# VH-VL binders against q9umr5: the designs that were tried, part 293

Target 1, 268 residues: q9umr5
Amino acid sequence: SYKPVIVVHGLFDSSYSFRHLLEYINETHPGTVVTVLDLFDGRESLRPLWEQVQGFREAVVPIMAKAPQGVHLICYSQGGLVCRALLSVMDDHNVDSFISLSSPQMGQYGDTDYLKWLFPTSMRSNLYRICYSPWGQEFSICNYWHDPHHDDLYLNASSFLALINGERDHPNATVWRKNFLRVGHLVLIGGPDDGVITPWQSSFFGFYDANETVLEMEEQLVYLRDSFGLKTLLARGAIVRCPMAGISHTAWHSNRTLYETCIEPWLS
Below, E stands for the ipSAE of ESMFold2; O stands for the ipSAE of OpenDDE; V2 stands for 0.75 times the mean of E and O plus 0.25 times the DockQ between their complexes.

## First folded at step 13 (VH-VL)

Design wc8 (framework fv_dargistotug; at its last look DockQ between E and O 0.83; V2 from the best seeds 0.00; counts 0 for: pae E 3.0 > 2)
Fold by OpenDDE, look of step 13:
Structure wc8 (fold): chain C 268 residues (1-268), chain A 122 residues (1-122), chain B 106 residues (1-106)
Amino acid sequence: as target 1 above (268 residues)
Amino acid sequence: QVQLVQSGSELKKPGASVKVSCKASGYTFTDYAMHWVRQAPGQGLEWMGWINTDTGNPTYAQGFTGRFVFSLDTSVSTAYLQISSLKAEDTAVYYCARNHRFDYPWYYFDYWGQGTLVTVSS
Amino acid sequence: DIQLTQSPSFLSASVGDRVTITCRASQGIRSYLAWYQQKPGKAPKLLIYDASTLQSGVPSRFSGSGSGTEFTLTISSLQPEDFATYYCQQLNRYPTFGGGTKVEIK
């Protein structure tokens, strides 16, 4: 039988967004128990990410307990960060495949219409003034805002991304790394035509340097220092990169070709 | 079982230095951060900072920079607190405390050393 | 920094009494609060974390509640071994302790 699949949605999403994915899984892997977690939907997805991590943890623990052979995680957009954090804080998770579906894994520094409505008076270059404040960090988006021009502020003020990345030291960094390394496979999915994740390479742990040049995962300090296990995972062949062009951000979970190419192979 | 055993009481003069040890046992030393907490006589608890037992990187609370140094000897699962240029105000019981593993990155203290009294007197 | 104010500072009670201690935070801290017990000449002992989760090995007569800025530690039926000083502690970037509540025998 197929391992259960747990799905975590993204910003402003709900379980309804994954109706096509459910259909695809049912067709190709009949009998799979798929649970789309209906937590922090809509505007509630703006809640601090650590709060979300705690909520989702409570939901996945019983599912994992009933699946001793392991489970698969499909985590979309912001949900991918939630899932990575989840796997970092759980010392007893049994996740076989962690599928990160167009997630800003290395953060967001975009000036897209998708985000502008939330910050109408702030340009991308000035959002650090809000996001790296105590009250700004009460919003999920600010928890993974990664301003390459204000690295000191990022490192000191980011209450989520900098911590799960191990960029800022914290008391649980060692254990979180160990926990995350329990994953069987890390499947990274994203593409250049996403239009929201900025840069799109963030879905593959690429990101801007101080000159806004995009560096690859292997050039990132978090990789070089293996701060949360990326280098180790890559070395043991546990990282899968699946880039795909021609897919907009809101279509990653509903594209059949994407499913067959990047998701389905890891649901066995 | 988890145990933190600290060194014995110290009597020092102002300007002297002291080094308190905290030996851990019953668990993997490098998996848990070690904190230091001070308690002046008849006073409350004051967090001094923590040290990453894996990397050796220390973090000091405000007011505990300069004269206070956290260090490790991982080969014997021991954390150290060194205080230099001791002052009368440094008279207190100093505790090492293990960080409780939690899904939030910050600090609970689940196991404590028995404390080390450091008395600074002329 | 976040300040924690405990009340009362001193509490006299008898064995069997229901005891309630309050901890107020200067700003919202969600559920990131712990309670410790300290007996004279001894190290603090963790009782409750995350506002309401009982630490392993702690008697069930201890309970914690609250969120945001107001928290309570309750001892449902005070036992002889419960006379001690209790501290709340918040989990911000820099942890801070309350001033303590000494529970004394009446």
Scores: ipSAE 0.777, ipTM 0.892, lowest interface PAE 0.6, mean pLDDT 94
Fold by ESMFold2, look of step 13:
Structure wc8 (fold): chain C 268 residues (1-268), chain A 122 residues (1-122), chain B 106 residues (1-106)
Amino acid sequence: as target 1 above (268 residues)
Amino acid sequence: QVQLVQSGSELKKPGASVKVSCKASGYTFTDYAMHWVRQAPGQGLEWMGWINTDTGNPTYAQGFTGRFVFSLDTSVSTAYLQISSLKAEDTAVYYCARNHRFDYPWYYFDYWGQGTLVTVSS
Amino acid sequence: DIQLTQSPSFLSASVGDRVTITCRASQGIRSYLAWYQQKPGKAPKLLIYDASTLQSGVPSRFSGSGSGTEFTLTISSLQPEDFATYYCQQLNRYPTFGGGTKVEIK
């Protein structure tokens, strides 16, 4: 009698990565239908995030239609941004818990092995020259690149993050906010030992100011202006923050203590 | 039934002003952005910009930032285009057009007003 | 600004003919293109979006194809009500229209 669970993977990832998470759900919530979406795997995860959102939407529509009582989303890393956009664009979603598993919700400003592989001579301080170009926005990593030292370029060039955060206006922004606010709970998971998400507080809608000082969610303009509904959700008691130390980026979906503490309570 | 009904044709002299209205019905007005599109006689379509119907914030295309003003009256589901200091080159049909709602942030128009001809001549 | 060039500007055709109209973008726009039909004295009507997706209520004789910089609108068997001017439009933040293609009866 448990609501179905839909799992969305991250960058350079596949459905196999969630085998332990699936085991934990089966043990604690027997009979739960869990679907790990097998789309945009491996290098396909570099495709523009709006294309990924469209593909994942097509996959979730029939699952949600068969579950009128609602579904849960567990969305890992880059997948959490895909899921947040999905909640905004779907007029008819029935998501109860949106579980954001170490996702760069306010963006990324850190050098990663994937960035070095894709742009081998770039550092975080100069990557804005690539990412804030039309060509750069063809890559998913650049869709959520958030350089705190080039905010004007970010606001103008971002084709994804600035839009879903309501930092740049869009003709459907009012409806996107209404749709996002239909979620039952927003469960934010992450921690200081992640090693990839930079700053790690991005998983909790925190981010750098121009001096690289981390401002928490409640200090962000998008929260204060309630541009896509964070202030409204917090006021309803719908935001759950579940930080956990000692977990590296690739271990979030294979740690039993994390599952029991941060995920299990929200899989009604 | 979605409908956009515009005000009637206008004949004006250079230097005058005009205010074109676009009344929406059949949907929640504040859920959809409103665009303005110009078509000079015998010419193609030219996008002028849009207005956020919930906040009232306009965005103007390049070349339309000075004499062209978008506004709203949400109590009657109506968008307005005001053109000041009219010139002969402003002679055109002016359309309001509703932004189509989609899961990608695309800018295209599913319903259009019937058009308002503004003629500027001495 | 993304420029759209339509070809031809004008064509003459008979009822039953297959009609093809092209639209070329000055830079890649993926599938982000729409097609509109406009009859004299009337507002434009949306036919196709996302290069190939038919708008609700549009007859199946209309089809769109293409990606990147080259796009086509095809009318498989021209009907009397299809004599009109057709415009392409790119869907990005600062939308632009093609110059139009007028389809007239021969």
Scores: ipSAE 0.527, ipTM 0.809, lowest interface PAE 3.0, mean pLDDT 92
ESMFold2 (binder alone), look of step 13: mean pLDDT 91; pTM 0.933

Design wc9 (framework fv_dargistotug; at its last look DockQ between E and O 0.79; V2 from the best seeds 0.00; counts 0 for: pae E 2.9 > 2)
Fold by OpenDDE, look of step 13:
Structure wc9 (fold): chain C 268 residues (1-268), chain A 122 residues (1-122), chain B 106 residues (1-106)
Amino acid sequence: as target 1 above (268 residues)
Amino acid sequence: QVQLVQSGSELKKPGASVKVSCKASGYTFTDYAMHWVRQAPGQGLEWMGWINTDTGNPTYAQGFTGRFVFSLDTSVSTAYLQISSLKAEDTAVYYCARNFKLEYPFYTFDYWGQGTLVTVSS
Amino acid sequence: DIQLTQSPSFLSASVGDRVTITCRASQGIRSYLAWYQQKPGKAPKLLIYDASTLQSGVPSRFSGSGSGTEFTLTISSLQPEDFATYYCQQLNRYPTFGGGTKVEIK
């Protein structure tokens, strides 16, 4: 039988958004128990990411317990960060494939309409003033706002991304790395036509330097220092990169070709 | 069985230095951060900071910078607290405490040393 | 910094009594609170973390509740070994402790 699949949604999503994905899984892997976690939907997805991590952890623990052979995680957009954190804090997870579906794994720094409606009076270049405040860090989006021009503020104020990345030292950095390394495969999915994740390479742990030049995963300090295990995972062949063009952000979970090419192979 | 065993009581004069040890056993020393907590006689608990037992990087709480130094000897699973230029106000029981693995925020302490009394008196 | 205020500072009780200790935070700390027990001449012992989760090995007569700014430690039926000082602790960024509550024999 197929391993259970747990799905974690993104910002302002709900379980309904994944109806096509469920259909694809059922069709190609009949009998698979798929659970789309309907937590922190809609505006509730703006709650602090650590709060979300706690909620999702409570939901996945019983599922994992009933699946001793392991489970697969499909985590979309913001959900990908939640899942990475989840896997970092759980010393007993049994995740075989962690599928990061167009997630800002290295953070977000963009002037998108998607973010502008939330911060109508703030430009990309000025959002650090809000996001790196105690008040700002109460919003999920600010938890992974990564301003390349204000690295000091990011490192000191980010209460989520900087921590799970191991960019800021913290008491659990070592054990989080060990826990995350329990994953069988890390499947990174994203593409240049996403339109929301900025830069889109963030889905592959690429990101801007101080000149807003996009550097690849292997050029990132978190990789070079192996702060949370990326270098180790890559070395043992556990990282899969699946870029795909022509897919907008809201279509990653509904595109059949994407599913067949990037998701389905890892649901066995 | 997890244990933290600290060095014995110390009596020092003002201006002197003291180094308290905390030896860990029963677990992988480098997997868990070590914290230091101070308790003055008849007073409450005061968090001093922590040290990354893997990298050796220390973090000091406000008020515990300068004269306080955290260090390690990983070969013997031991953490150290050194206090220089001792003052009468430094008279307290000093505890090492293991960071329990948790989600953010981080600071829960599941195992403690038995404490080391440092008395500073002229 | 976040300040924690415990009440009462001193509590006299008898064996079998229900004991309640309160911890108030100067600002919201969600469920990021722990409770410790300390006996004279001994190190603190973790009782509860995340406001309501019992540490392994801690008797079920201990319970924690609350969120935000108001937290409570309850001992349903006080036992002879429970006479001690109890501390709450918040976990956010830089930990701080409450002033303690000494539970004494009536």
Scores: ipSAE 0.867, ipTM 0.923, lowest interface PAE 0.5, mean pLDDT 95
Fold by ESMFold2, look of step 13:
Structure wc9 (fold): chain C 268 residues (1-268), chain A 122 residues (1-122), chain B 106 residues (1-106)
Amino acid sequence: as target 1 above (268 residues)
Amino acid sequence: QVQLVQSGSELKKPGASVKVSCKASGYTFTDYAMHWVRQAPGQGLEWMGWINTDTGNPTYAQGFTGRFVFSLDTSVSTAYLQISSLKAEDTAVYYCARNFKLEYPFYTFDYWGQGTLVTVSS
Amino acid sequence: DIQLTQSPSFLSASVGDRVTITCRASQGIRSYLAWYQQKPGKAPKLLIYDASTLQSGVPSRFSGSGSGTEFTLTISSLQPEDFATYYCQQLNRYPTFGGGTKVEIK
C-alpha cells in the first residue's frame, strides 16, 4: 500500500536515466506505482521553466487524483526546481515527500560543459549579461542562474528563481507559500563531489555571498524572512538534509547506498 | 461569493484629497493581491499598480509613484487608494481588482469592484 | 513597456453576426494575453486568459487564438448581451491594456 512516486528529470535528460532508481524502489517497496514523466526531454529541457512547470502540472494532476492518500516526488537536478514550483502553484497538490535530488535550489553559478556548448564565448562572471536579459530568460538554465555579484540584476530580471524563492514580490507570493507549506517533508540530497551544481550547497538552499563565501540555508535572507516557507518547514521538523560525498552529478539516481540512506526512508 | 464593494462617487476641487475604499468579501483577503485600474472618461483602462495584502507593500506603475498611495485595513478586509493634490486630469473611474490564477505568474483580474467615479472640477 | 494595438477601434454588427477583433503586441508575449468585456457603467469582465482559455461561466461562442505578437477574439454568433467594448491585456509584470474595440448594434 505504498504511495505512488512521480519522478521528474533534469537538464538534457530522459526517463531512461532512472532505470536503476526504479529497480531499487521495486525491490524495497514492491507494488509501488512509479511514473517517470517523459516530458521536455533532451533539448526540450532548455524550454523556459514556467513552460515546463505548466506541462508537468498537466501530467501530475490525473496521477494525484487517482491517489487521494498522497504521492511522493523525486526530482533530479533542474527537475527539483520544476517540482518546487509545482508545489507552489498547485492549490490541490497532495505531495507527502518532496525528494530534491542534487537540485540547484538557490541557483547556479558555475561553468559546465553544457553552458560552454550553449554559450561558448562566456565565462560564469559574464553570463549575467546574457541570462539577465529577456532573450536569456527564454532558456531554462538562465531561469536559475544566480550571479552573487549582480544581485540587483538577478532580482529584477529573473523570471523564475527570484519568484519561487520570494526574493521579488509578486501577486501570487502569499498563496504560493501556503501551497508549498502543505508538503509533508522536504528531503534535500546532494554532496561536495557532485561536480556540476555550483556551489554544491545550493542543493541544501545554501549559496554564495558577494565574496563567494558559502552561506548555509539558515543564513539566507529567504530563510530568515521565511519568504516561501523554509523557516516554517524547519520549525515543523519537515526538512531532512541528507548529504553524501563521493557521488558525481550523473550518479545520484544509480547509487544503491544513497537510495537506501536518503530516499528509501521517505517512500511510505 | 467573491465581492469587491467600493465607496461611492466623489466630487472634489483641485488640490483636495480623496480616499477610495474597496471592501472584499467571500475569500481570505490576505491571500490575493489587490490591483487598482483607472479609466478616464471616454478612454481605456490603465493599470496603476498593486498592493500585497499580506505584507502591505505597494508596487506602483510608472506615472503613479507620487500622489497615489495604496493602503490596507486587514481587520475589515479593505484596500484603499488615496489621491492627494487632485488635478482635473485625475477625473476618472477607479476600480479595484483581485489577482486571478495561481498556476502561473499572470497579472489577470477575475473580480472587479463596481468602480468609484472621482470628479475633479474647479 | 509592451504596447497593445487593437483593431478595429469600432465596429457595427447585427445579432447573429460573426465578429473578429485583433490585438497586436509590440514584442512577443507568447500566449500571455487576456480579453475583457466592458459594458457602459460596469466593470470589465474577464473572458479569456492565456490567449485561448475560456474563463469559467463564459459562453462558448467566445473564443481566442494567437501567439507571439498577434491575437484574435472571435464571437461566433453575436447575442444582444454582447454589445460592449472589448479590451486585450498582456499578462506580464507591468501589465498593459489595448485601446479597446467598441461593438455596437447595426
Scores: ipSAE 0.515, ipTM 0.807, lowest interface PAE 2.9, mean pLDDT 91
ESMFold2 (binder alone), look of step 13: mean pLDDT 91; pTM 0.927

Design xc1 (framework fv_acimtamig; at its last look DockQ between E and O 0.74; V2 from the best seeds 0.00; counts 0 for: pae E 3.1 > 2)
Fold by OpenDDE, look of step 13:
Structure xc1 (fold): chain C 268 residues (1-268), chain A 123 residues (1-123), chain B 106 residues (1-106)
Amino acid sequence: as target 1 above (268 residues)
Amino acid sequence: QVQLVQSGAEVKKPGESLKVSCKASGYTFTSYYMHWVRQAPGQGLEWMGIINPSGDDTDYAQKFQGRVTMTRDTSTSTVYMELSSLRSEDTAVYYCARVGIPFSDYDFWGDYWGQGTLVTVSS
Amino acid sequence: SYVLTQPSSVSVAPGQTATISCGGHNIGDKSVHWYQQRPGQSPVLVIYEDSNRPSGIPERFSGSNSGNTATLTISGTQAMDEADYYCQVWDSRTYVFGGGTKLTVL
């Protein structure tokens, strides 16, 4: 039998966003128990990511318990960060494949329509003033806002991304790394035509340097220091990178070709 | 300024198809979902379906499934709604309406509406 | 299917407060949006997410939502407010509209 699949949605999404994915899984892997978690839907997805992590943890624990052979996680967009954090804080998770579906794993620094809608009077260049404030960190978007021009502020004020990345020292860094390394495979999915994740390479742990030059995962300090296990995972062949062009952000979970190419192979 | 401009009124016969266009301007076309809503004469608003920003995904009301097709053309910033096998009961003003939050189709409102397209279905 | 119930009509004298209800099972747990539709015109969003006013909507428009009833309130009702008003929610798969309420300003 196929391992259960748990799906975590992204910003302003709901479980219904994954109706096609559910269909694809049912068609290609009949009998698979797929649970699309319906937590922090819609505007509630703006709540602090640690709160979301806690909520999703409560939901996945019983599912994992009933699946001793393991489960697969499919986590979309913001959900990918939630899932990574989830796997970092859970010392007993049994995730075989963690599929990060167009997630800003290395953060976000884009002037997207999301940003314009949420912060109509702000641009990405000055959003650090908001996001790296105490009240700003109460919003999920700010929890993974990664301003390459204000690295000090990011490192000191980011209450989520900097921590799960191990970029800021904290007492749980070693344990979180150990926990995260329990994953069988980390499947990173994203693409240049996403239009939301900025830079799109963030889905592959690439990100801007201080000159807004995109560096790849292997050039990142988190990789070089193996702060949360990326280097280790790569070394053991546990990281899969599946870039795909021609897919917009809202299509990652509904594109059949993407599913067959990047998702299905890891739903064993 | 956000504007949604729809195609003109149409007269159709039963069994035919209608296709209404909705041209969007004043915002990033590829960032917002689009609703289609219709209103029969003297009746209330009825949701028909929604199409995502890229046009790759649609969700139709059950009542119209199998009969409605929504598409969009990014190059022209136009959304289309086609309804086939028309009946007299399909006589209505058809509206496109932009979802009020970018990249989302969940529990959100229509903040801008087209002017409506009257489609009359009569033998 | 989820159903929203609105009164068919509400009448108010100019300057008085109009109240339009939208009933639905546990509607308080949903986000309710309100649209105004003047005769021969397209719907206009007047309240979103229970109580928020879009830009350009007068302050006399307000909304609330609790329990099984959402309410659109128009204080100091003016002649121009005469219109049909529709509440709307999202439920599982469908965007659901109320039947609409005709507000008459006497």
Scores: ipSAE 0.816, ipTM 0.913, lowest interface PAE 0.9, mean pLDDT 95
Fold by ESMFold2, look of step 13:
Structure xc1 (fold): chain C 268 residues (1-268), chain A 123 residues (1-123), chain B 106 residues (1-106)
Amino acid sequence: as target 1 above (268 residues)
Amino acid sequence: QVQLVQSGAEVKKPGESLKVSCKASGYTFTSYYMHWVRQAPGQGLEWMGIINPSGDDTDYAQKFQGRVTMTRDTSTSTVYMELSSLRSEDTAVYYCARVGIPFSDYDFWGDYWGQGTLVTVSS
Amino acid sequence: SYVLTQPSSVSVAPGQTATISCGGHNIGDKSVHWYQQRPGQSPVLVIYEDSNRPSGIPERFSGSNSGNTATLTISGTQAMDEADYYCQVWDSRTYVFGGGTKLTVL
C-alpha cells in the first residue's frame, strides 16, 4: 500500500550507511519496498556525476515501471544532485516525493576534511584551478564545486551543476525543466550544524554571492528565472523546507527525530 | 602523526565490566569513524563494533550486542569501549582502529591502530 | 556467515616472492584489505581496497583480487617481513577477518 522508496547514497558511501533509516521506514511503514542502490560505492562515488546519473537511471527504470502509482526518492548529500539530474533527464519518471537529505543543491564551497584528504595542499580559495579544468570535471566533487569568486569559470567549465541549474545554455534545458516539474513534492532537509555542506543553505537552494553573503532560494537567479522549475514548484505548494539544527553530516540518516519530522510524512 | 593511544592493561574478574579508552591525536577526531577489534591469545582478529565520533551512532557485532557500549568525548578526542558481564573467554588484546576515509562507514579498514590493551579475565 | 580462508603458514627464502591467498565466495566483488602483525604488536595496514599501498609501505607489497581469491604478494622478501598476515573484508552482515597466515623467512 505504500509507494516504493529508492535511496541514493552520497560521497564515499554505500547502502550500509542507511541501515538505521531502513529500520525507521520498516517500523512506521511496514511492507514498504525500499531499495538502496548499491552503485558507485565508496571511491566509485568520485566518478563523474553524469556517469552516476546514467547508472542510477538504468537501475531505477525497472523499479518505477513496476510501481505505476509512483515512487519516492530519498537522496543523501551528493546523491541529491544525482537524483535531481535524474528527474531532469527522465521524461517518464513517476517520482512523487523527492527527499533531498542535506544535499549541496546549489553547490559546495567549503574547506572540509574531504578536501584535505583528496587535495591536501589545496584550499577552497584555489581549488577552482583544479576543478574548473577538463581533468577536474572528471571527479564528482568538482562537478558541483561552486566558487562564488570565479563565477565566469564556473559557468564555462561546469559539466554538471551549471547545466542542471540551467545557468549555462544547453539544448536540453526546456525538456529537463518539463521533466523535473513532474515531481509531486520536493522536500529539502539540512541544517546549520551539518559541518560539510558549505554553505549549509545549499541544501535549500541558497548560496553565496561574491561577498560570501548567503542569498536564499528566492533571491537566486535560477529561482527568479525559473530555469529548472523551482518558482513553479513553490507556487504549487510543492516545496517543503525542513531545517533541523544539531545534526552533523553523517547523522542525517540515523536521527529518528529528523526522520519522524522531515521524512516520514512524505512516504505515502 | 596520527596516533591512537589506549589505556593500560587490566586484570578483571568474571562478572565485572571493562572500559578501555582510545585517545586520538594528529587528525580531526570527529571526521573519522572508529572501530574496535579484539584478539584472544593465539587467535585471530574479531570485530566488535564501530562508532561515529560526531554523534553516538554505533553498530555492534551481534555476538556482543547487549554487553558492549561505545561512547566518545569530543573535548578529549577519546573513544571508549565498555564490555559488561565479563567471562574468561573475554581475555584478549583490545584494539581501536580508525576507518581510513573521512566521514565514511563504508569499506571498514583500519588505517591506524592503537597499541592494544591486554585484558585478562581470571576466575 | 561469510568465511575467509587463508593458509596457516607460508615459508619463503630471503629475496624470493611470497604469495598469501585469501579465499572467499565471490571475494572479487568485495574490497580486500591486508594487515601485517608482528608478535606482541598491533596490526599494520599494508594493502587496502585490493591493491592500494598506504604511505610508508614498501613497493614490494602488492595485492590483487578476482573471482574467489585475493592475493597478497611480497616480492624480494626480507627477514623483517616475517609476521602474521590477515585479510579482511566488509560483508553486509559482518566485518570478517581471515584466520591469518604465518609468514616464515628462512
Scores: ipSAE 0.441, ipTM 0.766, lowest interface PAE 3.1, mean pLDDT 91
ESMFold2 (binder alone), look of step 13: mean pLDDT 91; pTM 0.936

